# Ledger of designs, part 29: VHH binders against q9p4d8

Target 1, 280 residues: q9p4d8
Amino acid sequence: MDFMKPETVLDLGNIRDALVRMEDTIIFNFIERSQFYASPSVYKVNQFPIPNFDGSFLDWLLSQHERIHSQVRRYDAPDEVPFFPNVLEKTFLPKINYPSVLASYADEINVNKEILKIYTSEIVPGIAAGSGEQEDNLGSCAMADIECLQSLSRRIHFGRFVAEAKFISEGDKIVDLIKKRDVEGIEALITNAEVEKRILDRLLEKGRAYGTDPTLKFTQHIQSKVKPEVIVKIYKDFVIPLTKKVEVDYLLRRLEDEEDDDATQKSGGYVDRFLSSGLY
Key: E = the ipSAE of ESMFold2; O = the ipSAE of OpenDDE; V2 = 0.75 times the mean of E and O plus 0.25 times the DockQ between their complexes.

## First folded at step 19 (VHH; framework vhh_7z1x_3)

Design l1 (at its last look DockQ between E and O 0.69; V2 from the best seeds 0.68)
Fold by ESMFold2, look of step 19:
Structure l1 (fold): chain B 280 residues (1-280), chain A 121 residues (1-121)
Amino acid sequence: as target 1 above (280 residues)
Amino acid sequence: QVQLVETGGGLVQPGGSLRLSCTASGFTFSDYDMNWVRQAPGKGLEWLSSIYSSGSTTSYADSVKGRFTISRDNAKNTLYLQMNSLQPDDTAVYFCARIEYSSGWIEFDYWGQGTQVTVSS
């Protein structure tokens, strides 16, 4: 997918290819995190004496990564959504002007606080090697957490792109539902039970296939693996519902952009919005 | 029940042309976006082209752009693929597929049986 070629971003084949890769990345990241114990100290607020910071070790580590990544333009990309928008800084690299693909309010739709909460309270206990602390490698544990969180965030917020494609496809029916502010009708329009079952069935199949990968099967390291059923449960209970929330929130406001006939460039990155407030 | 039937395949020489048709039944064709996908011998599935339900927007894979044209006739419940400048590596089974959106996913939820296209001298 090339965000500098906006006509290709909403090509349905390109969207599907991106979704397939995001799904594979999430499964891989869960398997990598499963090698560590649950390590509740990583998520406990103020467990460690981090100067001038109020939060968990994970909160601090992720926020510092996002600050640095913003300086190298990560959050200029339309598909990147930060967990900590307030820490972003201006880039010292040449600025990229991504053409508009999504509605102007797309970066206001951010469920990362909910993702972080669910990840630490529900997902980590489900995929960890066991209860207890990874005392000898808390940094590596938190780095694996960051990869999980970022891949979950990308997949869930990619619902904005799928919602935009659906809006273009549906025409008058979706417009009528938005005008009536019919949240339940919009949710029904973006939900197909047979497709949801196919998503879950594919995850089960992929989880089983990764468990039989010859390169993983013959490794010299003892390795914990996530049960495929846990991956399916995480999608069913959390990823799918949060993605639908993102889609509904996106669609409810979609007519706001249609009434503006003065075309302007839309930024898909949070850096442009937050840095205009003089963050540094 | 949803049914998609592809026709128009056959044997052609390199540089030749074919027009594929896909006749739809069992659903409101004009409500759905549609695809062409192919599978060459010993290869995986390759997306080729999509068209929105109204026919207003089309997209193409780089491998076929400029050579293939997707179109639809909603009154006849038929999807078309005009294939020009065919080469031997276009040899494949060509499928018509329906697109369904759900829960932040795009699914090709119903497929035809496929039609064979063979490009050989």
Scores: ipSAE 0.523, ipTM 0.790, lowest interface PAE 1.8, mean pLDDT 85
Fold by OpenDDE, look of step 19:
Formats: structure tokens, sequence, C-alpha cells
Structure l1 (fold): chain B 280 residues (1-280), chain A 121 residues (1-121)
């Protein structure tokens, strides 16, 4: 996806392709993480004496990664959402001015705290090689966790783009629901059970297919493989619900920009610009 | 039952034109965004074009932009793809696909059987 071409960002084909790629990435990252034991010590607050830091080893390492990533413009991208926005630094690279594709408040939609919590408490136990500690691989474990977390975050928050597309697609129907603050109605509108089932079935097949890859990034000593059923369960129980939450949260506020535009007599809201441009 | 049937494919010379049709049945056609996709031999699925349910908003892949035109007639439950300036690289099976939104995904939930388009001298 090319965010410098705003007219293409909400193309349905592009969105779908991005989503499919993210599925692959997440599955691969889970497989990578499955090399290591659950290693609860990585997630315990102040388990290690980290200088000038209050939190878990994972929290620290993730925050440091985001600090570095911010300096190379990762979080200037519209589809990236940090877990630790307070540690982000300015980039030393030339600034990229991405055009606005999502609503003005899109950056405020952040469920990373929930993702992190669910990841450590529910996802890791399901995908890890074992339930115990692995002291010799704490670093590798945490690195794998970061890849998982960042890919999950990107996927879940990508619901904002899907929500925007849906908003454009539905028009008055969704606007009415938003005006009524009908959360249940919105959720129903953005859910199709049959399609959801197909997605889960696809994930199962992908899990089966990808789980056989012996080439791993961190070690050649594979301790465990992720069960395809666990992947499906993770998506069903956590990824899908959190994504819906992101969509609903985004949609509930979607009319704020239009109201502001009307108030400021500016050249029309994003929707009007988008529709008037004939882009999608 | 949802059904999509593509027609209009065939053999055409380079520079020629074809018009594909997709007839929809088993659902309220006017309520759904529709797409054209294609698959060339040995290649993956390629998205070509989308049209919203209202028919007023369209999008195109770069590969076909300026050459292909998507349209729909909701009264006839039919989706169209006008293809101009066809090239050998356009040789593929062309599919009509319905779009559905669910749980943060965009999917082609129903497809036709496809229609073969061959561009050759």
Amino acid sequence: as target 1 above (280 residues)
Amino acid sequence: QVQLVETGGGLVQPGGSLRLSCTASGFTFSDYDMNWVRQAPGKGLEWLSSIYSSGSTTSYADSVKGRFTISRDNAKNTLYLQMNSLQPDDTAVYFCARIEYSSGWIEFDYWGQGTQVTVSS
C-alpha cells in the first residue's frame, strides 16, 4: 500500500491485499515465537533491574524498539500505532508528509494496551513451546514477542481503514446509526458471520501450510510449532473482537470531521472530497 | 443462492476491445459493491476495478486505468467491464466478485466461474 497516493489507499483491492499479507505476517511471527517457552519472567514487572525503568522486560524492549522506529519514520505512516507513544522521538530523516486518508482523530484510536495484555496473558501461552522459563533465550523471546505485537497492532488498527471504506460504501445507513449512537447496530452492520467463518477457515489452512517451514529467524532449534487451531482461536477470540472495537470506535466519531468542516466552511469533509474526486 | 455469471470473453487482437458482463442473482445486487478481478496463467489473482453499490464511485488498478471502465445496471442486476486497448498481458480469466465487509476484513465472498479473455495476434 502506498500512502503517498491517497486515492489508492481505500481501494478495496488494495485493502484486501494488505489484510491478506498481514495474516501471513502474523502467522509467521507466531511460528517464530513458538520456538521459545512462555517465559513469564519477560512479562513480570520489575523482574530485572532495568536502569531508569519501571515495568517488564518486554515493556522496556518494546519501548526501545519504538523509540528507534520512530526515528526512522515508522509512526509517521498512517497504518502504524505505537504501544508507547510517549517515548517516540523525531526522525533525523527527511520528513514525509503523508496525506490524510483517515479521519482527523484516527491516531486517537488505540487499543494497544488491550493487545499487550491479551498477548501476554492469552496468546503467548497458546503459541509458546512450553509453559516454563527459558533463561538463555529471554532476549530472543522478547524480540519475537515484539514482532508479534507490532504485527497484531497493525492488523487490528487497520480496521480503521476498513471502517472508512465501509462508511463510504454504506452512506446514509451508517450515518443514521452513528447519529443515533447505535453501537449494536454499527457492530451488526460491520459483521457477516458467513464471511467471518470463511476467514477463520482460511487461517486454519494457512496455519497448516505455514507451520511446516523449518527455516526460522532466531534459531534452527525448533522447539514447537503453533497449532493451526490455536491460531484460529486467537483470531476468533481476540483479533476479530478487537478489530471490531477499533471499527466501532472509529465509526462513532466519523461525523466529527464533517461537523467541523461545516462549521468552518472548509472545502468539504474527507468523504465529500473522496467521493467528489471519483477515487473510489 | 447467490450466483454470478460472467460473459463476454473471447479472442481479440491487440488493440481491440471487449465488454464483459456479470449477471447477479440470489441477492439484492444494488446493495453490494462489486469488483472485477483476473487471473493470468501462472500468476496470482489481480484486482482490477471496483464500483460501489450506488454506481457513482469507481476505482481502478494502475494496470488498467484509462483502458478499462467498470459500470453497473442495478435494474438488470448486471456488472460491466468495458475493456479497450487490450494487450497480450491482459490475457486471463476474468471474474466478477462481490464484496462483503466483516469484522475488519474486506472479502470477495462470491465469485463467478469466470470468462476467458485472450489477446493474441
Scores: ipSAE 0.821, ipTM 0.915, lowest interface PAE 0.5, mean pLDDT 91
ESMFold2 (binder alone), look of step 19: mean pLDDT 81; pTM 0.808

Design l2 (at its last look DockQ between E and O 0.68; V2 from the best seeds 0.00; counts 0 for: pae E 3.8 > 2)
Fold by OpenDDE, look of step 19:
Structure l2 (fold): chain B 280 residues (1-280), chain A 121 residues (1-121)
Amino acid sequence: as target 1 above (280 residues)
Amino acid sequence: QVQLVETGGGLVQPGGSLRLSCTASGFTFSDYDMNWVRQAPGKGLEWLSSIYPSGGTTSYADSVKGRFTISRDNAKNTLYLQMNSLQPDDTAVYFCARIEYSSGWIEFDYWGQGTQVTVSS
């Protein structure tokens, strides 16, 4: 997706393609993480004497990564959401001025705390090579975790784009729900059970395809690095619900920008701007 | 049952034009985003164009922008794709696809059997 082309960002085909790619990335990252034991010590607060830091080894390493990433403009991208926004630094690279495609408050939608919590408590135990500690691979483990977390975060928060697209598509129906603050109605509107089932089925197939050593297909013990069923469960129980939360949170506030535009007499709501930009 | 039936494909010379039609049944056509996608031999699925329920908003892939035009007639439950300036690279099976949103996903939940478009001199 090219965020410098705002007219293409909300194209349904582009969004879908991005989502599919993110699925692959997440699955691959899970597979990589599955090489290591659960390593609870990585997630324990103050388990290691980290200078000038209060938190877990993962927290520290993730925060350092984000610090570095911020300096190379990672979080200038509209689809990236940091876990530790307070540690971000200015980039020394030339600034990229991305056009705004999402609502003005989009950066405030952040469920990374929940992601982190669920990841360490629920996801890691499901995908790890085994229970217990692996002292010699603490660093590698944490690095793999970071890849998982960042990919999950990106995917889940990408719900903002989907929500925006849905908002544009539904028009008055969704506006009415938002005005009424009907969370259940909004959730119902953005949920299709059949589609969810298809997504999960696809994930199962991908898990089977990616997690199997083709060379081992003939061996009775296809040691799947990550059980495809676990991947499906993770999506069903955590990824999908958190994404819904992001969508709902985003949509509930979606009319705030419209109100501001009305107040500023600047005629064209975001939707109108989007529609009037002649890009359609 | 949701059904989508594509028609209008065929053999055309380079620079020629075709108009594809997709007839929808089994659902409220006017409530859904509709799309055209294609699959060329040995290639993956390629999104071409989308049209929103009201028909007022359209989008196009760069590969077809300026050449293809998507439209719909909700009264007839029909989706159209006007294809102009066709090139050999446009040779593919063309599908009409319905889009559905769910839980932060966008999916083509239904599509037809497709119609073959062949551009050859």
Scores: ipSAE 0.619, ipTM 0.812, lowest interface PAE 0.7, mean pLDDT 89
Fold by ESMFold2, look of step 19:
Structure l2 (fold): chain B 280 residues (1-280), chain A 121 residues (1-121)
Amino acid sequence: as target 1 above (280 residues)
Amino acid sequence: QVQLVETGGGLVQPGGSLRLSCTASGFTFSDYDMNWVRQAPGKGLEWLSSIYPSGGTTSYADSVKGRFTISRDNAKNTLYLQMNSLQPDDTAVYFCARIEYSSGWIEFDYWGQGTQVTVSS
């Protein structure tokens, strides 16, 4: 997809291709992280004497990456959501004016604090090679953590794009639920248990294939491989529920952008106006 | 319960045209995004085109853009694919597929049996 071409972003084929690619990236990142022990010192607040910082080694390392990436416009892109919004800095590159595809409040829909909490408390113990420390690998371990966190964040927050496509497709059904503030009704509308089962079955198949493929050079021995069932459980227990939360939070506010269809300052650009007129 | 039946495949010369149809039953057709997908011999599935429930918004893969046209008739529960300027590389089994939005995912949850399109001299 090309975020400079809004018509390619809400294209259902492009959305699905992006979701498939993000799924593959998460699996690869979990496999890479599984080469390290759980290493709880990486996540313990003030375990290391980091100057002018109060937090964990992971918190510091991730925040510094985000600070640097913001300076090169990473968080100007519609599909990038920071874990530490308060560390973002002014870019020194020319401004990119992305057309508005998502609602004006999309950047406020951010569950990265929950992702980070669940990642350190639940996901790391589930995919790590063992429960101990690897003192010589703390930096490499945290770098693998960053890749996992960023790929999880992108996949979960991509729910905003799916929610926007759903809003356009469903029309009056979703509008009525939003007006009623019917959280349970919105969640039910975006949930299909049979489709969720198909997602999990595909993940199981992919986990088995990637774990046994000799062309995946970073999968060198059995203890460094993540079990396919763990990947499935992480999706079922965390990725899917957090994605639904993102979709519900996004949809509940979606009518805020519809109150003045002639005012581009509120609802944004051409794509929102065109898509809205295409349904009504 | 849900059923999708493709028809209209066959043998055609290079440069020729075919029109595929997909008749839907067992669900409210006008509520769903519908798609065409193909599988060439010895290859994986290739998404070709999507159409929104209203029929007013369509999308195409680069490989078929400008040559293929997706359309639907909601009164007849039928999806169409007009295929022009066919070439040997278009030889494949063509499927219509229903799309379902669920849990931050877009899934092709039901497929037809497929219809064979063969482009040869």
Scores: ipSAE 0.234, ipTM 0.588, lowest interface PAE 3.8, mean pLDDT 84
ESMFold2 (binder alone), look of step 19: mean pLDDT 81; pTM 0.812

Design l3 (at its last look DockQ between E and O 0.70; V2 from the best seeds 0.69)
Fold by OpenDDE, look of step 19:
Structure l3 (fold): chain B 280 residues (1-280), chain A 121 residues (1-121)
Amino acid sequence: as target 1 above (280 residues)
Amino acid sequence: QVQLVETGGGLVQPGGSLRLSCTASGFTFSDYDMNWVRQAPGKGLEWLSTIYSSGSTISYADSVKGRFTISRDNAKNTLYLQMNSLQPDDTAVYFCARIEYSSGWIEFDYWGQGTQVTVSS
């Protein structure tokens, strides 16, 4: 997705393509993480004496990654949401001025805390090679975790783009729900059970396809790959619900910018921007 | 049952034009965003265009922008794709696809069997 072309960001085809790619990324990251044991010590607060840091080894390493990533403009991208926004630093690269595609408050929508919690408590046990500690690869384990977390975060928060697209698509119907603060109605509007089933089925197939090494099928030492069913469960129980949460949270506030624009006589409502962006 | 049937494909010379049609049945056509997608030999699915349920909002892929025109007739439950200035690289099977939103996904939940478009001298 090219965020420098705002007129293309909300194209449904582009959004879909991005989503499909993110699925692949997440599955691959899970597979990579599955090489390592659960390693609870990585997630325990103050398990290791990390200088000038209060938290887990994962927290520390993730925060350091985000610090580095921020300096290379990762979080200037509209689709990236940090877990530790307080550690972000200014980039030394030339600044990229991304046009605004999402609502002004889009950066305030952040469920990373929940993602992190669920990841360590629920997802890791499901995808790890085994239970218990593996002291010799704590670093590798945590690195793999970071890839998983960042990909999950990106995917889940990408719901903002989907929500925006849905808002444009539904028009008055969704506006009415928002005005009424009808959370259940909004959730119902953004949910299709049949489509969810298809998505999960696709994930199952992808899991099967990506998790199979035909060359290792006959070897006794099959590196533990993630079970496709576990992937599906993770999406069903955590990814989908959190994404819905992001969508609902985003949509509930969607009229704030319009109200402000009306108040400030600023001519180009978000909808108008979308409409003016050549989608006609 | 939801059904989409594409028609209008065929053989055309470079620079020529074709008009594809997609007839929808089994659902309220006017309530859905509709799309054209294509698949060329050995290539993946390529999104071409979307026309929203309102009919007033339309988007195009860069590859077809200025050449293709999407439209719909809700009374006839029909989606159209006017293709002008066709090129050999436009050779593909063209599909009409319905879009559905769910749980943070955008998906083509239904599509037709497709219609073959071949651009050759």
Scores: ipSAE 0.727, ipTM 0.862, lowest interface PAE 0.6, mean pLDDT 90
Fold by ESMFold2, look of step 19:
Structure l3 (fold): chain B 280 residues (1-280), chain A 121 residues (1-121)
Amino acid sequence: as target 1 above (280 residues)
Amino acid sequence: QVQLVETGGGLVQPGGSLRLSCTASGFTFSDYDMNWVRQAPGKGLEWLSTIYSSGSTISYADSVKGRFTISRDNAKNTLYLQMNSLQPDDTAVYFCARIEYSSGWIEFDYWGQGTQVTVSS
């Protein structure tokens, strides 16, 4: 997938391949985090005397990473969504002008606050090696947390690309649902129970395979404790519902990007958008 | 019962052309995005081309862009792949696949049995 070539981003095979890689990355990151204890001090507000900062050690560390990464254009990429938009800084590298693939408001669709809450309150306790602290490894633990959070954010917000493809595919049908503000209808349109079952079944199989791998990034001598069923539950209870929320929020606003003066027009605007993006 | 049936494969000389067809039944064909996929001997799947349900939005893999043309006839429930300038490395089983969306995921949920294309002198 090349974000400088919009047609490659809207190729459904390329979208699927990207989703497969994101799924693998999340499982790997959970297994890497599982080598550490829960370490609640990492997440406790003001546990450490960080100057001029109100938040947890994780909040601080992630925000510093995002500040530096923004300076090298990380958050200019269409598939990167920051946890701390307020710390982003101007890049000192030449700007990349990515062609428009997503709607103009796409960067406003951001559920990272919810991801962070769920991660610290539900995901960490479910995947950690055990309860308690691991004071010798606070930095390494938080680095593993950052990898988990960033991969979760990427996968969940990639729902915007799937939603855009669905909007193009459905045409007039989804336009009517958006005009009616039919949230339940939109959610039903983006949900297929058999496909969801396939997602969860694949995760179960992958969790079994990856969970016994002796070559882990942060440890050479400690085997993972993450049960595959925990990975499946995290997806079922959190990743899938948050992805649907991203898709619904994206679709509800999608007609804002259609710049025509007739509110009764069909969804012909997406054809014009493709022509403007250089497709065909 | 959802069915996809590919036809039009065969043996062709390098530089030749073939037109593949995929006839769909058991579902509302016009509601679904479709893809042509191939699998060369001993290799994995390669996504060749996507066509959205409206027929107006089309994408191609770099390996076939400019040589292959995907199209659909929703009235006949048929997907097509016109393949020109065929080369020996286009030898593969070609499948049509139905695309389904769910929960931020893309699934190829139904496939045909495939049609063999062999490009050899």
Scores: ipSAE 0.656, ipTM 0.854, lowest interface PAE 1.3, mean pLDDT 86
ESMFold2 (binder alone), look of step 19: mean pLDDT 80; pTM 0.800

Design l4 (at its last look DockQ between E and O 0.65; V2 from the best seeds 0.64)
Fold by OpenDDE, look of step 19:
Structure l4 (fold): chain B 280 residues (1-280), chain A 121 residues (1-121)
Amino acid sequence: as target 1 above (280 residues)
Amino acid sequence: QVQLVETGGGLVQPGGSLRLSCTASGFTFSDYDMNWVRQAPGKGLEWLSSIYSSGSTISYADSVKGRFTISRDNAKNTLYLQMNSLQPDDTAVYFCARIEYSSGWIEYDYWGQGTQVTVSS
């Protein structure tokens, strides 16, 4: 997706393609993480004497990654949401001025804390090679975790774009729900059980396809790959619900910008911007 | 049962034009966003164009922008794709696809069997 072309960001086809690609990324990252044991020590607060840091080894390493990534403009991108926004630094690269496509408050929608918690407590045990510690690969383990976390975060928060598209698509119906603060109604509107099932089925197929090494099929020492069913379960139990949360949170506030625009006589409502952005 | 049937494909010379039609049945056509997608031999699915249920919002892929025009007739439950200035690289099976939103996904939940478009001299 090219965020420098705001007129294309909310194209339905582009959004879908991005989502499909993110599925692949997440699955691959899970597979990579599955090489390592659960390694609970990586997630325990103050398990290691990290200078000037209070937290887990993962927290520290993730925060350092985000610090570095921020300097190379990662979090200037509209689809990236940091876990540790307080450690971000200014980029030394030329600034990219991304046009605003999402609502002004979009950056405030952040469920990374929940993602991190669920990842360490629920996801890692499901995808790890085994229970227990591997002292010799703590670093590698944590690195793999970071890839998983960042990809999950991106995917889940991408719900903001989907929500925006849905808002445009539904028009008055969703506006009425928002005005009423009808969370259940909004959730119902953004959920289709049949489609969800198809998505999960696709994930299962992808898991099967990506998790199989045809050359190792007959070897007894098959490197532990993630079970496709576990991938599906993770999406069903955590990714989908958290994404819905992001969508609902985003939508509930969607009229704030409209009100401000009305108040500031600024002519081009968000919807108008979208419509004026050449989607004709 | 939801059904989409694409028609209008065929063989055309470079620079020629075709008009594809997609007839929808089994659902309230006017309530859904509709899309045209295509698949060329050996390539993946390519999104071409979307038209929202209201008909007022339309988008195109760069590859077809200025050449293709999407439209809909809700009274006839029909989606159209006017294709002008066709090129050999436009050769593909063209599908009409219904869009549905769910759980943070945008997905083609239904599509037809497709119609073959071949652009050749």
Scores: ipSAE 0.751, ipTM 0.892, lowest interface PAE 0.6, mean pLDDT 91
Fold by ESMFold2, look of step 19:
Structure l4 (fold): chain B 280 residues (1-280), chain A 121 residues (1-121)
Amino acid sequence: as target 1 above (280 residues)
Amino acid sequence: QVQLVETGGGLVQPGGSLRLSCTASGFTFSDYDMNWVRQAPGKGLEWLSSIYSSGSTISYADSVKGRFTISRDNAKNTLYLQMNSLQPDDTAVYFCARIEYSSGWIEYDYWGQGTQVTVSS
């Protein structure tokens, strides 16, 4: 997929290939995080004496990563969605102007606050090696958390690309549902129970395969191992529902771009939209 | 019961042409996006092209762009793949598959049995 070539981005084969790779990345990241204890101090507000910051160690560490990453153009890419949009800064590098593939409001479709909440309250306890603290590994633990959060965010928000493809495919039927604000009808269009079962079955098989793959970092220095059933439960209970929320939120607004008789200027990445509006 | 049946495969010389057909039954064909996929001996599945339910083309894989043309006739419940300038590397079993969208995922939920295409000098 080449985001500079819009015709390749809405190619259903390219979208599917990207989704497969994101799924593999999430499983790997969960396994990497599972080598650490739950370490609740990482998530406790103001547990550590971080100057001029009100939040958890994870909040601080992730926000600093996103600030630095924005300066090297990460959030200019259409598939990157920040957890902390307010810390983004203009890039040091020459600007890339990605063609608009998604609707003009795509950057406003952001469930990262919900992802962060679910991650800390539900996912970490489900995949951690055990309860308690590992004082010597708090930084490494939080780095593994960042990888998990970023891969979850990427996969869930990639639902915007699937929703755009679905919008183009359905034509008049989906237009009628959007005009009626028929949330249940839109949810039905984007949901197929047999396909959901295939997603979960594939995750179960991948979880088993990752546990026996000799190239996995976890298998070389085993401290813990995520049970494949936990991965499936996380997808069923959180990843799939949040992805559907992203798709519904995206589709409900999709006709806003169709009602404008005037040419709309291209939107840059998340950074340009917020910086140009004076939010930073 | 959903069925997809591919026909039109066979043996052709390099540079030759074939037209594949995929006849659909057991569902409302005009409601679904469709694609062509192939599997060469000893290799995994390779997506080739997809077409919207309306009949407009979505896109082609780089390996077949300019040589293959996807089309459909919704009145006949039939999907087509016109293959020109065939090369030995195009030797594979060719499948049509139905596209289903669900939960931020794109799935090929029903497949035909496939039709063999062999390109040999």
Scores: ipSAE 0.527, ipTM 0.783, lowest interface PAE 1.8, mean pLDDT 85
ESMFold2 (binder alone), look of step 19: mean pLDDT 82; pTM 0.817

